# Miniprotein binders against q56419: the designs that were tried, part 35

Target 1, 326 residues: q56419
Amino acid sequence: MEGRTLEEVQEEVFKRHGVLVPKKELEDLAKALEEAGLLLTEKVEARLKEEEEKLKRERPMRLAGLSYPEGEREARAFLEAFRASYPGEGEEARVLLMPHLEPSRVPEVYGAALAALEKTPPPERIYLVGVAHRPLKEKAAALPVPFQTPFGPALPDLPALQALDALLPFELFNTPLAFREEHSLELPLFFLKGRFPEARVLPLLVARRSPELGEALKVVLRDFPGLLVLAVDLSHVGPRFGDTPLTRTLAEEARRRDLGFLERLAEGEPEAALAFLGANPTRIDGVEVVASLLPLLRERKGKVLAHRLDLEAPTLSAVGAGTLVL
Short names: E, the ipSAE of ESMFold2; O, the ipSAE of OpenDDE; V2, 0.75 times the mean of E and O plus 0.25 times the DockQ between their complexes.

## First folded at step 21 (miniprotein)

Design i1 (at its last look DockQ between E and O 0.63; V2 from the best seeds 0.71)
Fold by OpenDDE base, look of step 21:
Structure i1 (fold): chain B 326 residues (1-326), chain A 85 residues (1-85)
Amino acid sequence: as target 1 above (326 residues)
Amino acid sequence: DELALEFLKWFIEELKQEIKEVKKELKEGDPEKLEEKLKELERLVEGLFKSVLLAKGDPEELKKLSREIEKLKEEIEKLKKELEK
């Protein structure tokens, strides 16, 4: 690593980010990063291995007591309050698109999802497809272990997961550490488990579009029928995401993109939905998930139940969330 | 946590630069040395991959880093294939 001296790194970090990291802290950070994973020290490898070994048994709650209550009684009250926040009625879902944003930011959108679930017969299994916010070794992954919830563990459907793995050109059971703190699965799972306590779950993450995943799932769903859930957010606009502060024009564009995307999905035209976004200038989160699941979304008509562009005032940024039933 | 993310961003940019240099040298450089450089880059990218898996911070920032890592992997794989020709 005869590259830029720690001093040059320090200067560059300072120039780019306005943070002067003391050279010693950079050395300590480089050492800590060397220790933490850039140099896979034996210690870091041991820690990684330990964390991976833990995830072979179960995925513990990470957001209990933060995003939702840990206690079952309080968790049930939480569900009821969220359902109450949506004044409408739901529709039966074969496919449910719902957010994974912090629930308190978009309660009525989660409420709409709950309303749809009320009209949905209890599925034997739920295919829960989230967005990987961490890197995966493959385009998609699954974690075939119980996920803890306040309502008890969400048990994996091992036969269906195995059937899916067998149809994929890559190992489905990859990158278990990506699931450790993945909120795109944990948050929607809270609502799903609360409504369907007996349903088994297939927790899936998509990092990159995988047409193979959609084709494989289409086959698996014939033998292993269930509810498909896309846990995706919509537009991400504002300074947190590299834009100027939210303006009326930017908000209108985000809403236009979100609704235009959802409406085309509701018409059973997922390719048109993707084409409508083009380069995705408002950074709709669910693009890779939808692109992976095209075979399952084609020709399915449905309804947009809710949409919100939620302002994060401290950063003058906004995130879109929606609930769609197909 | 923010500092860790900033470092990861910096490191990604450094790796991008190193990959660009290897790409320039591919036609004229010593194939054995280039292979060694590519192996080292793969090692570094794997380290980066693991670091982001363990990193704390804004999920959207982590997602951005993840995409950059994926691109680095793809670029290295392309360079390896070109070197084998």
Scores: ipSAE 0.719, ipTM 0.892, lowest interface PAE 0.6, mean pLDDT 89
Fold by ESMFold2, look of step 21:
Structure i1 (fold): chain B 326 residues (1-326), chain A 85 residues (1-85)
Amino acid sequence: as target 1 above (326 residues)
Amino acid sequence: DELALEFLKWFIEELKQEIKEVKKELKEGDPEKLEEKLKELERLVEGLFKSVLLAKGDPEELKKLSREIEKLKEEIEKLKKELEK
C-alpha cells in the first residue's frame, strides 16, 4: 500500500472508474481528504482523540437548524405541526417502532408516533435503539452522556446503562465517535424528549445482530422499566441503494414487504417477520435491531399506526417508514 | 464528497485483495512474513475504521462501508488464528 505515487493513484482511478484526473486535482483531493479526516495520518489521530474527548462530556445537537428548529419555542410548534399531520388517535406503547429518516419526508409517520406517546404514561426512562451508520468495535454500543436537544439535555440513565454493560459479554461503551453524527438517535430523540422531558435515556446503537443484547435488555427492563423505542427505517429501494430501477412494481413490493414485516411484528411473531423477509431483498433497515431484540418482541401484540414509502426524486429511489405500537 | 467516498471504496477493495493473497499463502508461505503482513493489514483496517468514523457523506453509503470494514477485521482475526496453528 505505502509507496504509491500520485501518478499511480491517477492511473488506478482512471482504470477503475473511467475518470481522468489531472495531477493538480489529485493533490487537491488528497489535501481535501486530509482536511475532511478521510486519510489515516497523525492529523486524523489527533482529531479523533479531540472529538472523542468532547463526546465523553456531552453529545451536541448536529441537526438543529437543518432537520428541526434550534429554538425551544419553534421546536414546540414543530412538534405540534407533526402531530397535526396525523389526525388519528394513537394507542399506549410499551414498545414503539418509529423511523429515523428526515422528518419532513414522512410527517404523518412521526405524527403517529406522537399520537402513541400521548396515550403512553410518561416513562422513567426510554431505551432508544437506533442503527449504527458508522462502524462499531462491537455489535452494539451506548454513549452514557447527555444528548442535547432544543428542549434541554436528555440525561442518561446511568444505573440502567451500567446494569446493561455488566450483563454483556463485551464492553458496551466501546465507540463514542459512532454517536457523533448518528441521526437514528438524534431525530427520534427530538420527538421523544419533546413529549417526555423528564425521562432519562439509554442511547443504544446496533451495527450487527446481537442476541446477547436482547437477553440482557430483557433482564434490565425488569428492574428498570421504561419505554422501548426501535428507531428504524424500512425498505430502501432504487438506484441509490444499488438496486434495479425503481418501478411501480418494485415500489409495490417494497410496500408489501414493509407492511408484512410490521404486521407480523404486531402479531407478536418477530421470528416470522424476519422469515417473511428472507434475504431482505428490499433492505428493510430494522432487521438487525429486531433480530437483536427477539426476547422483547415475542408474544407482544399491537398495531401498525402508519406507513409511508417515501419517494426520493433526486435519486429515483424510495425509503419506507412506519409507526408500530406493541 | 463523491470522490472521497470513491477513494475509500477503492481502498477497501485493495485491502480485500491483500487479504486474499494471505489466504492463498497460508499453507506454504513463510509464516513470519505472513504474520508481519497481517499486522500491517490490521493497522490499515483500523485506520479505515477511524477515517469512516470522522467522514462526511451519505449515511447509507457510510453504513455499507462500515459493515465491510467490520467484516475485514473479523477475517484478519480468523487468519491470525489459523497462522498460529
Scores: ipSAE 0.747, ipTM 0.891, lowest interface PAE 0.8, mean pLDDT 87
ESMFold2 (binder alone), look of step 21: mean pLDDT 79; pTM 0.724

Design i2 (at its last look DockQ between E and O 0.54; V2 from the best seeds 0.70)
Fold by OpenDDE base, look of step 21:
Structure i2 (fold): chain B 326 residues (1-326), chain A 85 residues (1-85)
Amino acid sequence: as target 1 above (326 residues)
Amino acid sequence: DELALEFLKWFIEELKQEIKEVKKELKEGDPEKLEEKLKELEQLVEGLFKSVLLAKGDPEELKKLSREIEKLKEEIEKLKKELEK
């Protein structure tokens, strides 16, 4: 920014965000920004290129040893424990909506997903549609490389991915770096790979609603049948998300919206589900995914297997999670 | 990590303001200067885009930043199209 001193930047950051950025960090940042033409230093660009080149071969685990066990034996025990946390029986899924929240927060919801997968014949391929928590160059993206899991690599279905790309008005294989640490794919994939070790995977991310994606997938699914998985969370309420601390009223509203959304999806009315949310004041995470996949969700009836609004006590915030089969 | 996110938030707000200024000047300003300014803003937004791709932090905060970046891109593209008319 021509003419503003680092001090003015510091003051503005402080005024707007209440954070005093140390001048040295601002200098390092400004130097990083200057060197970066903002942040694109030759070093950062080199690092970006290096990371992109790595992602041309495989997507390594990022959450192994943190969210789930790295070792296969321990990972299998983890799956069994999660399945055991859900006392019910599942139903066969053609479409599975499941969370991507930290598994330990909502074990029974993941357990319900596993229960559904037990009743589901092994698919040849899994269309795994997650939420982009990082920006995408396009509305949606795919990464056509093996994803590492404790159960071995989840291999991409290249023919199906290519067929999908050919039907989209944009390049599907964009923004590989968005996949590097995307938990909305990694966490569900752990459970999916553990249950269906031989299934190919189409790892997809949605940043913004893409009706074109749903229409394209509907065509692709005819030639390349498989399980569709929506890896989405539900309401995000409380201070972490700009609300007051969780109250009974706020929790009831979050649950009402979550369940109202899921129930309308279970009735085969995805447009009604979206309309029910309106401006989405409780910030249901899966809205853009559902809006993109309308053609695949219409007229499909199913069942809500589990729901939880999980309290994060340190922040007095809560996140909704659910499992739905269609 | 928190500091980086706060900086990114600040930078987004600065870019929003600059875009607003360009929008005000679009009718009366020098088209060549405005085009140059829009190119600069595009570069800055691209830098911001790459920064958020590499940033660490709360996924929901990153998601929020991502959506803001997308809006900035859309606004710049709209202004570019308006300037070409």
Scores: ipSAE 0.735, ipTM 0.895, lowest interface PAE 0.6, mean pLDDT 89
Fold by ESMFold2, look of step 21:
Structure i2 (fold): chain B 326 residues (1-326), chain A 85 residues (1-85)
Amino acid sequence: as target 1 above (326 residues)
Amino acid sequence: DELALEFLKWFIEELKQEIKEVKKELKEGDPEKLEEKLKELEQLVEGLFKSVLLAKGDPEELKKLSREIEKLKEEIEKLKKELEK
């Protein structure tokens, strides 16, 4: 419907800024805008529709060969290497908090999650709750399709997803395209599917806190028991995130905030964990997920198994990751 | 596509300014003209929503843009309801 020509854009820029932009620069900008999807041309609209229809059938791997191996044999070896990077023993988890940060950056944190899964009886289903990195039409969303992994497809638990949808004041299946490249589900799922190949999955994303989601999940979990996984990262500090370059003082504060948050969650005090962070000055990633899931976290005690604040050398920034069992 | 992300940031700032002007005009402006303006803004924000769904770039920057777009949608819906009163 846009229909604007490059010449029309050139004339509008001149009207608004008093500058005649060279045609080549406008052509370069138009190409960049179309690649980014900002120009909603007929071509872009067709691509949006095609991608959305594909995601209503399945969600393919996006990170195979980049973050984890594509082949099953190599993927199994990868899991063993990550487990070996954590020398401790796990604990049985009814709720697991684990990261979604690039696995090679925090191998022992993922290893701690694997150690916890070793102690956990295979669940019938996994409620996998990640953080939306793209916009959602509602505060939360799900995608009720198979997610491909090197270990085979992770099948959706359709009855549990339908029960959840029925309890929410909004349509749960609202933004399929937001799942297309969502690493906060794909990276944890690799580890979960590798350990629990028969478990079905409820792939969920939170964009903004939703008390309704937590209340609905509490009801659904009674009829559809399973493992609840919070796939979240912790502090984000440094210039990539709006701070000065990382200093020892900022890193110490980020670590203190991460551990204080996790420790309060481990005491069964999720409201206290949120209050401890206040305005969330180190931008802990998991706040909106925890705030959504309060009814599922209250009075559930557990243990922090691992934590790392990992440096991003190119950006002089850092991201925290942890493993918590409840 | 760092150039595309910078344009998206700029465009969001322009839309924030447009919304501020609508808020100012709620008390003094013509309701029919404001309703038409809000429909235009709603369409522009929907375009941004779709653009960020397809965009390439730093996931953390995309998350920040996503939260801003979601807030703009909420603000427009609130203003539409307020105008109906």
Scores: ipSAE 0.760, ipTM 0.905, lowest interface PAE 0.8, mean pLDDT 88
ESMFold2 (binder alone), look of step 21: mean pLDDT 79; pTM 0.721

Design i3 (at its last look DockQ between E and O 0.74; V2 from the best seeds 0.73)
Fold by ESMFold2, look of step 21:
Structure i3 (fold): chain B 326 residues (1-326), chain A 85 residues (1-85)
Amino acid sequence: as target 1 above (326 residues)
Amino acid sequence: DELALEFLKWFIEYLKQEIKEVKKELKEGDPEELEEQLKELEQLVEGLFKSVLLAKGDPEELKKLSREIEKLKEEIEKLKKELEK
């Protein structure tokens, strides 16, 4: 709320619920909302500005010690364990689709990504395209700063980012705060930086499909060759996501949708992959990214290396993850 | 986190109601009064945008709220254009 007073909140609560809340309870609520950033007070405005200025310099690790180890030695052992979880060989990738789901939930899917990277010559740069989980001012965004990892900072490719910005009909560097806690970049980046420590990165987020992004990236990739990574998850099914409890038939449908989507991408037919999903009844996460990047996916054939639909037993729900090389 | 997330959901529903009222008055209401109401709603949606940028919680719930915010912005922009004759 944009600086609303406690009196205004108290009046609204009474109007909507017919109960007059004591001022002390409203003060406790207002304090909790301010601490959560929900009231736009002078303190919150100052905090917003402070956090934004920090993100214009670097993006710190948020998940070290939670999703992956903080120390470099332990982080390298972690990578090796994940590679060992996939008992196959990869293929060279010009485009890699990999998940951003919690790594411990789908170790062999991340292992398959590592196997693909093992076969991929070290690129000069990585175009890392994640899914925005917070709002963006535009359809897509980038943050042109170092992203910290246990393997050292992932440095931005500033010339490639500037070239991309110049080709778009909107400002690319538009929402720094959306990157602050964005795991769809941080989790894949851990694996990518660990394998390609010298590669520069273009950290990109998509909120809504942008054909302009794909056209611009096609031009930029010609001039600034590199590895394109789609950091996306697949089906989201079950009560956590608005469905009835997960059943065998819902799980089988989600798996079928995931694999059908991936297989059509592997055939170089991204429009067919999107059409196969229709209204996207299992909520495949990667749709907006794929729809943005059509020019980069057409006629590019490859292989599905791994897939898992991972059960969330406490929520009776599941999330799909896959590894695709093109 | 859960309380903050429920408040954001409530606020989105509140804004949907307010936009709906403006839509009902679009043909018959005072254009200058409606324009002021739309500007106020834009400010509230901007506050909601900033709140979700700072909020903690389930990333999947935050993603849904983010799309809801974009829909609110789209609806307000559409109404502003329709108000211009």
Scores: ipSAE 0.714, ipTM 0.886, lowest interface PAE 1.1, mean pLDDT 88
Fold by OpenDDE base, look of step 21:
Structure i3 (fold): chain B 326 residues (1-326), chain A 85 residues (1-85)
Amino acid sequence: as target 1 above (326 residues)
Amino acid sequence: DELALEFLKWFIEYLKQEIKEVKKELKEGDPEELEEQLKELEQLVEGLFKSVLLAKGDPEELKKLSREIEKLKEEIEKLKKELEK
């Protein structure tokens, strides 16, 4: 907004919409936006630059003390409780699909992920692919810095990240600010770091489907073997997401789509899984991630370990979560 | 936080309308004026991009806004390419 005065915005809104927004209301809004860090003032830009500079060194915890304990001892107890919430046994994973939903909402789904990790030999590195809930400059991004956890920093695999960047037609190391508060990486990383403290991590975000990412990763995985983790949620239904309140019919449809998606992935048919969703009317979160990773998911057979459609009662909405091993 | 998100939604709709207007004028309008308008829109979208990066709120709402921003960028780039022909 450096060049247009609030007055020019007011005039433009008036000319186009016939609504004269009082200058005071615009000023109050501008102030609120500035206070919220949304108005690009010199001050906000300076803050943005400062935050970007911080992210060149490390990514601090944002959800410690909220979604999981900050202290290591308490964090270990948290892991054990989540594992205990899943009564089954896991299977060895080469690919793990797990949620990034608030852990307290779907403890047994995270428990199933932990059960799978118990049967998985410690990987040298973890390719952690999350969902970008903020915009990226490119279809995908990585942040090549340590991620803080209660178990110590998750260190990046710089050689593997560099190898990946070299194979992509775009700059992989873009939009560092998108990682600052991205829970789709932070939440699963807590569980992964707790189980595999010595594993290096490749923190990746997908905003849009990138077939190039899957092809590049397939090559990189030959030279840099590791565990692939898809941190994705499933259906999002109800008023929060533009639907009517959750009904039996809507819940059954969400479950059908979630399970139908996961089962086709478990059969090694990721294209069939995507085709099954069509226009994705229940808004399965992981579609862009799966679409990007097709070369890595093809012909891999596995097992669905857990699924839950979790009701958020205050909004009568629900989110699907699942754990799949391949 | 809700007010901020509502503003961002409004601003996205505003930009969509501006882009549509430029698109209508693309064949008959002054190419220099249209190029300037597209440049201004690109700057506004970049501002919006940065704002959403800093925004607080429901991650799913932010994700929705993010996808809308991506579409705006793609539309502007398409119009720029059409204007260069």
Scores: ipSAE 0.742, ipTM 0.900, lowest interface PAE 0.6, mean pLDDT 90
ESMFold2 (binder alone), look of step 21: mean pLDDT 79; pTM 0.733

Design i4 (at its last look DockQ between E and O 0.51; V2 from the best seeds 0.69)
Fold by ESMFold2, look of step 21:
Structure i4 (fold): chain B 326 residues (1-326), chain A 85 residues (1-85)
Amino acid sequence: as target 1 above (326 residues)
Amino acid sequence: DELALEFLKWFIEQLKQEIKEVKKELKEGDPEKLEEKLKELERLVEGLFKSVLLAKGDPEELKKLSREIEKLKEEIEKLKKELEK
C-alpha cells in the first residue's frame, strides 16, 4: 500500500510528457508549451512584474516564524540560545565562513559563528556572499535594497555596491527576483544583523564561479573595509542529492571532504582546497563561492571552529555545515 | 511542485537535443534557418528561466534546474557566435 517513490513518479511524469509533448520539431515543442500554459504566460509575466516592483523597495523577511522568531525580543533570545550551543571561544574574523542550512539543524555551527562575531570589532559593512538557488542572468548578482530582519532593516552599502558594479564586466544588479526567497542570505543575515545592528550589508549571490568578482572585491574591500562572509554549506550526500543511501563509508568520506576543504582554507590555500575536492564528489556547496573569491582567501590563515554533517533520516541523506574564521 | 519540476527537467533535456541538432547542422545547414531556430531556443530558455524564478519546491532541486538553464543559455550563445562566421 506504500505510496509511489519519487523515482516512480519521475518515470511516470516523463512517460506522460513524452507521449503528450511533440518531439523533434522546435515549433511543436514551443506550441505544446504555449498550449499547456498560454493564458498563464500573461499571468506569469504580470506576477513577475509585480514581485519585481516590490523588490525595488525592500526585501521582506520570508522565514520569520519558520526558521527564526518574528519578534525582536524572541529573536534576541534565539541568538543567545544558539551562542550557548557552542561552548567554546571564538576568534576575530576578517573572513567568516558560516552555513545557510536551517539553523535548528546545526545550532552549534551557528553558535560558533556568533562566538567569532563576539571577538570581531563591529564592521562598518558586511560583504555577505551566498549561493544562488535560482538562476541569475550573470555569474553573480546583488540587490541594493534594505533586507528586513526582526532586528530592523539591514541597510545596503550603496557606495560600496556601486563601486563593485563599476569594476565588474557585467551589470551587478541583474536578477532581483532571485533574491525573493533566497535563504542563503536571509538565514546568515539574521545572525549577522543581530550581532552587528549598525553594519550595512552588501548582499551578494554567486551562481557560477567568477574570478572577476574576486578581483573586484579585493579592490572594493581595500577602499571599503568590512567583514567578508561566505554563507555556504558543505557536502550534500545521499539519495536526495542523487547518491546511494547514506552509509558509514559515505558519511566518513563526506566528513573527510568537508574538513579537508575547511582545513586547507584555514591554511590560506584556497586553490589547494579546490584541488583537494577535484570533481567535488560530495557536492560541497561552497566551491563556486571560494573559486570566485580566491584573491581574498590566499595566504589568510585561520581556524575551523565547528563542523557537523547533519543527517536527514527520512531521505537517508546528509548535509555538512561548518564555521571557519580567517 | 515535484511534478512541475520533473516536467521542467524533461523539457530541458528536449532542448539539449535540439541544440545538438543545431550543432550537427551548423556547417552544412541553412544559416538563416539555424538563426531562426536559435532565436526560438532562446525564447524557450527564457521561459524556463522565468518559470524557475517563480517555481516552488526544494531549493536544491531549483539550484540544479538553475544550473541547467544557465548551461543552455551558454550553449546557445556559443552557437550564435559560431554561426556568425
Scores: ipSAE 0.751, ipTM 0.890, lowest interface PAE 0.8, mean pLDDT 87
Fold by OpenDDE base, look of step 21:
Structure i4 (fold): chain B 326 residues (1-326), chain A 85 residues (1-85)
Amino acid sequence: as target 1 above (326 residues)
Amino acid sequence: DELALEFLKWFIEQLKQEIKEVKKELKEGDPEKLEEKLKELERLVEGLFKSVLLAKGDPEELKKLSREIEKLKEEIEKLKKELEK
């Protein structure tokens, strides 16, 4: 930014994005961005450090009272209602693919996950692999602290996390701030903790495909057996994601890709699932997670329990969600 | 929140242009000046990284920004390696 006036920035933002940011707001935004890290003011660095220090102890709930109830009694009723929304029976899961979309949008998909968990013996630990919606310093990360839930804290499996870190060519315990508000872990964890209150958790995020993660996890799972959970959404189509408004054709294509992806995973062919998506034109969210976990998904046969393409009517956009058991 | 995201998008595009300029200058430019430019770009990308970590907004928009930041980092690293040759 050396040499461009705030006015030039304002004009360029306006030209490119159609937003006229008041110069004062740009100054405040530049200050806030200066404060927020473009200019790491001492104040923002202090805030970042403070937030990081908090995350060394625990990860507090961010979506309690919004996406799910904060109180334990109400939270249990919430679980039961979601389970009731799926009329089918589940199957025992060694690997569970489930959504991280807002639960109220796809209740029966979460219900299917709960149905699978009912048929699953209580695991000693849960490997919960989410999608990083914020940047990571490395391809993947973990946060080795308790995650708060209405059912009490989900405690980390430190020995298993340490074993995983030791097998990775990068530091696993990176970018704690990426976990602070990451819903891809918080939402599925609510359901998992509610069903398996005594299970320890390995909260993992994937930003980019890491074959090393899958190979390392395959080794770790031998010594530290547990349930593997992929918390991923499927297609993202419509104006929110750069498409035209949802049409029958677009919805059919999204469903085709979602189901084609899930079915190939259910057949134990994760490479075929990835190949089927190609350039991923409907933006299936779980691609980087699946690509990272190939060694754990190969030759595992399973079943698609539920799928939904949920319309967000205000934006004429849709998000796919599915539940798969392997 | 929307304004912050728009600014971040704009800033990413500015950094992309600066990286392109550095790429053009790599063969003919002063290596010391190019190294300084790359260091500055790394600093700016790190700032952007931290900003997105703290940003509020649509998770999918944040994810998109995150991927763009990752690409910027990779491009800068490639340029650094090329400059060392």
Scores: ipSAE 0.748, ipTM 0.901, lowest interface PAE 0.6, mean pLDDT 89
ESMFold2 (binder alone), look of step 21: mean pLDDT 79; pTM 0.729

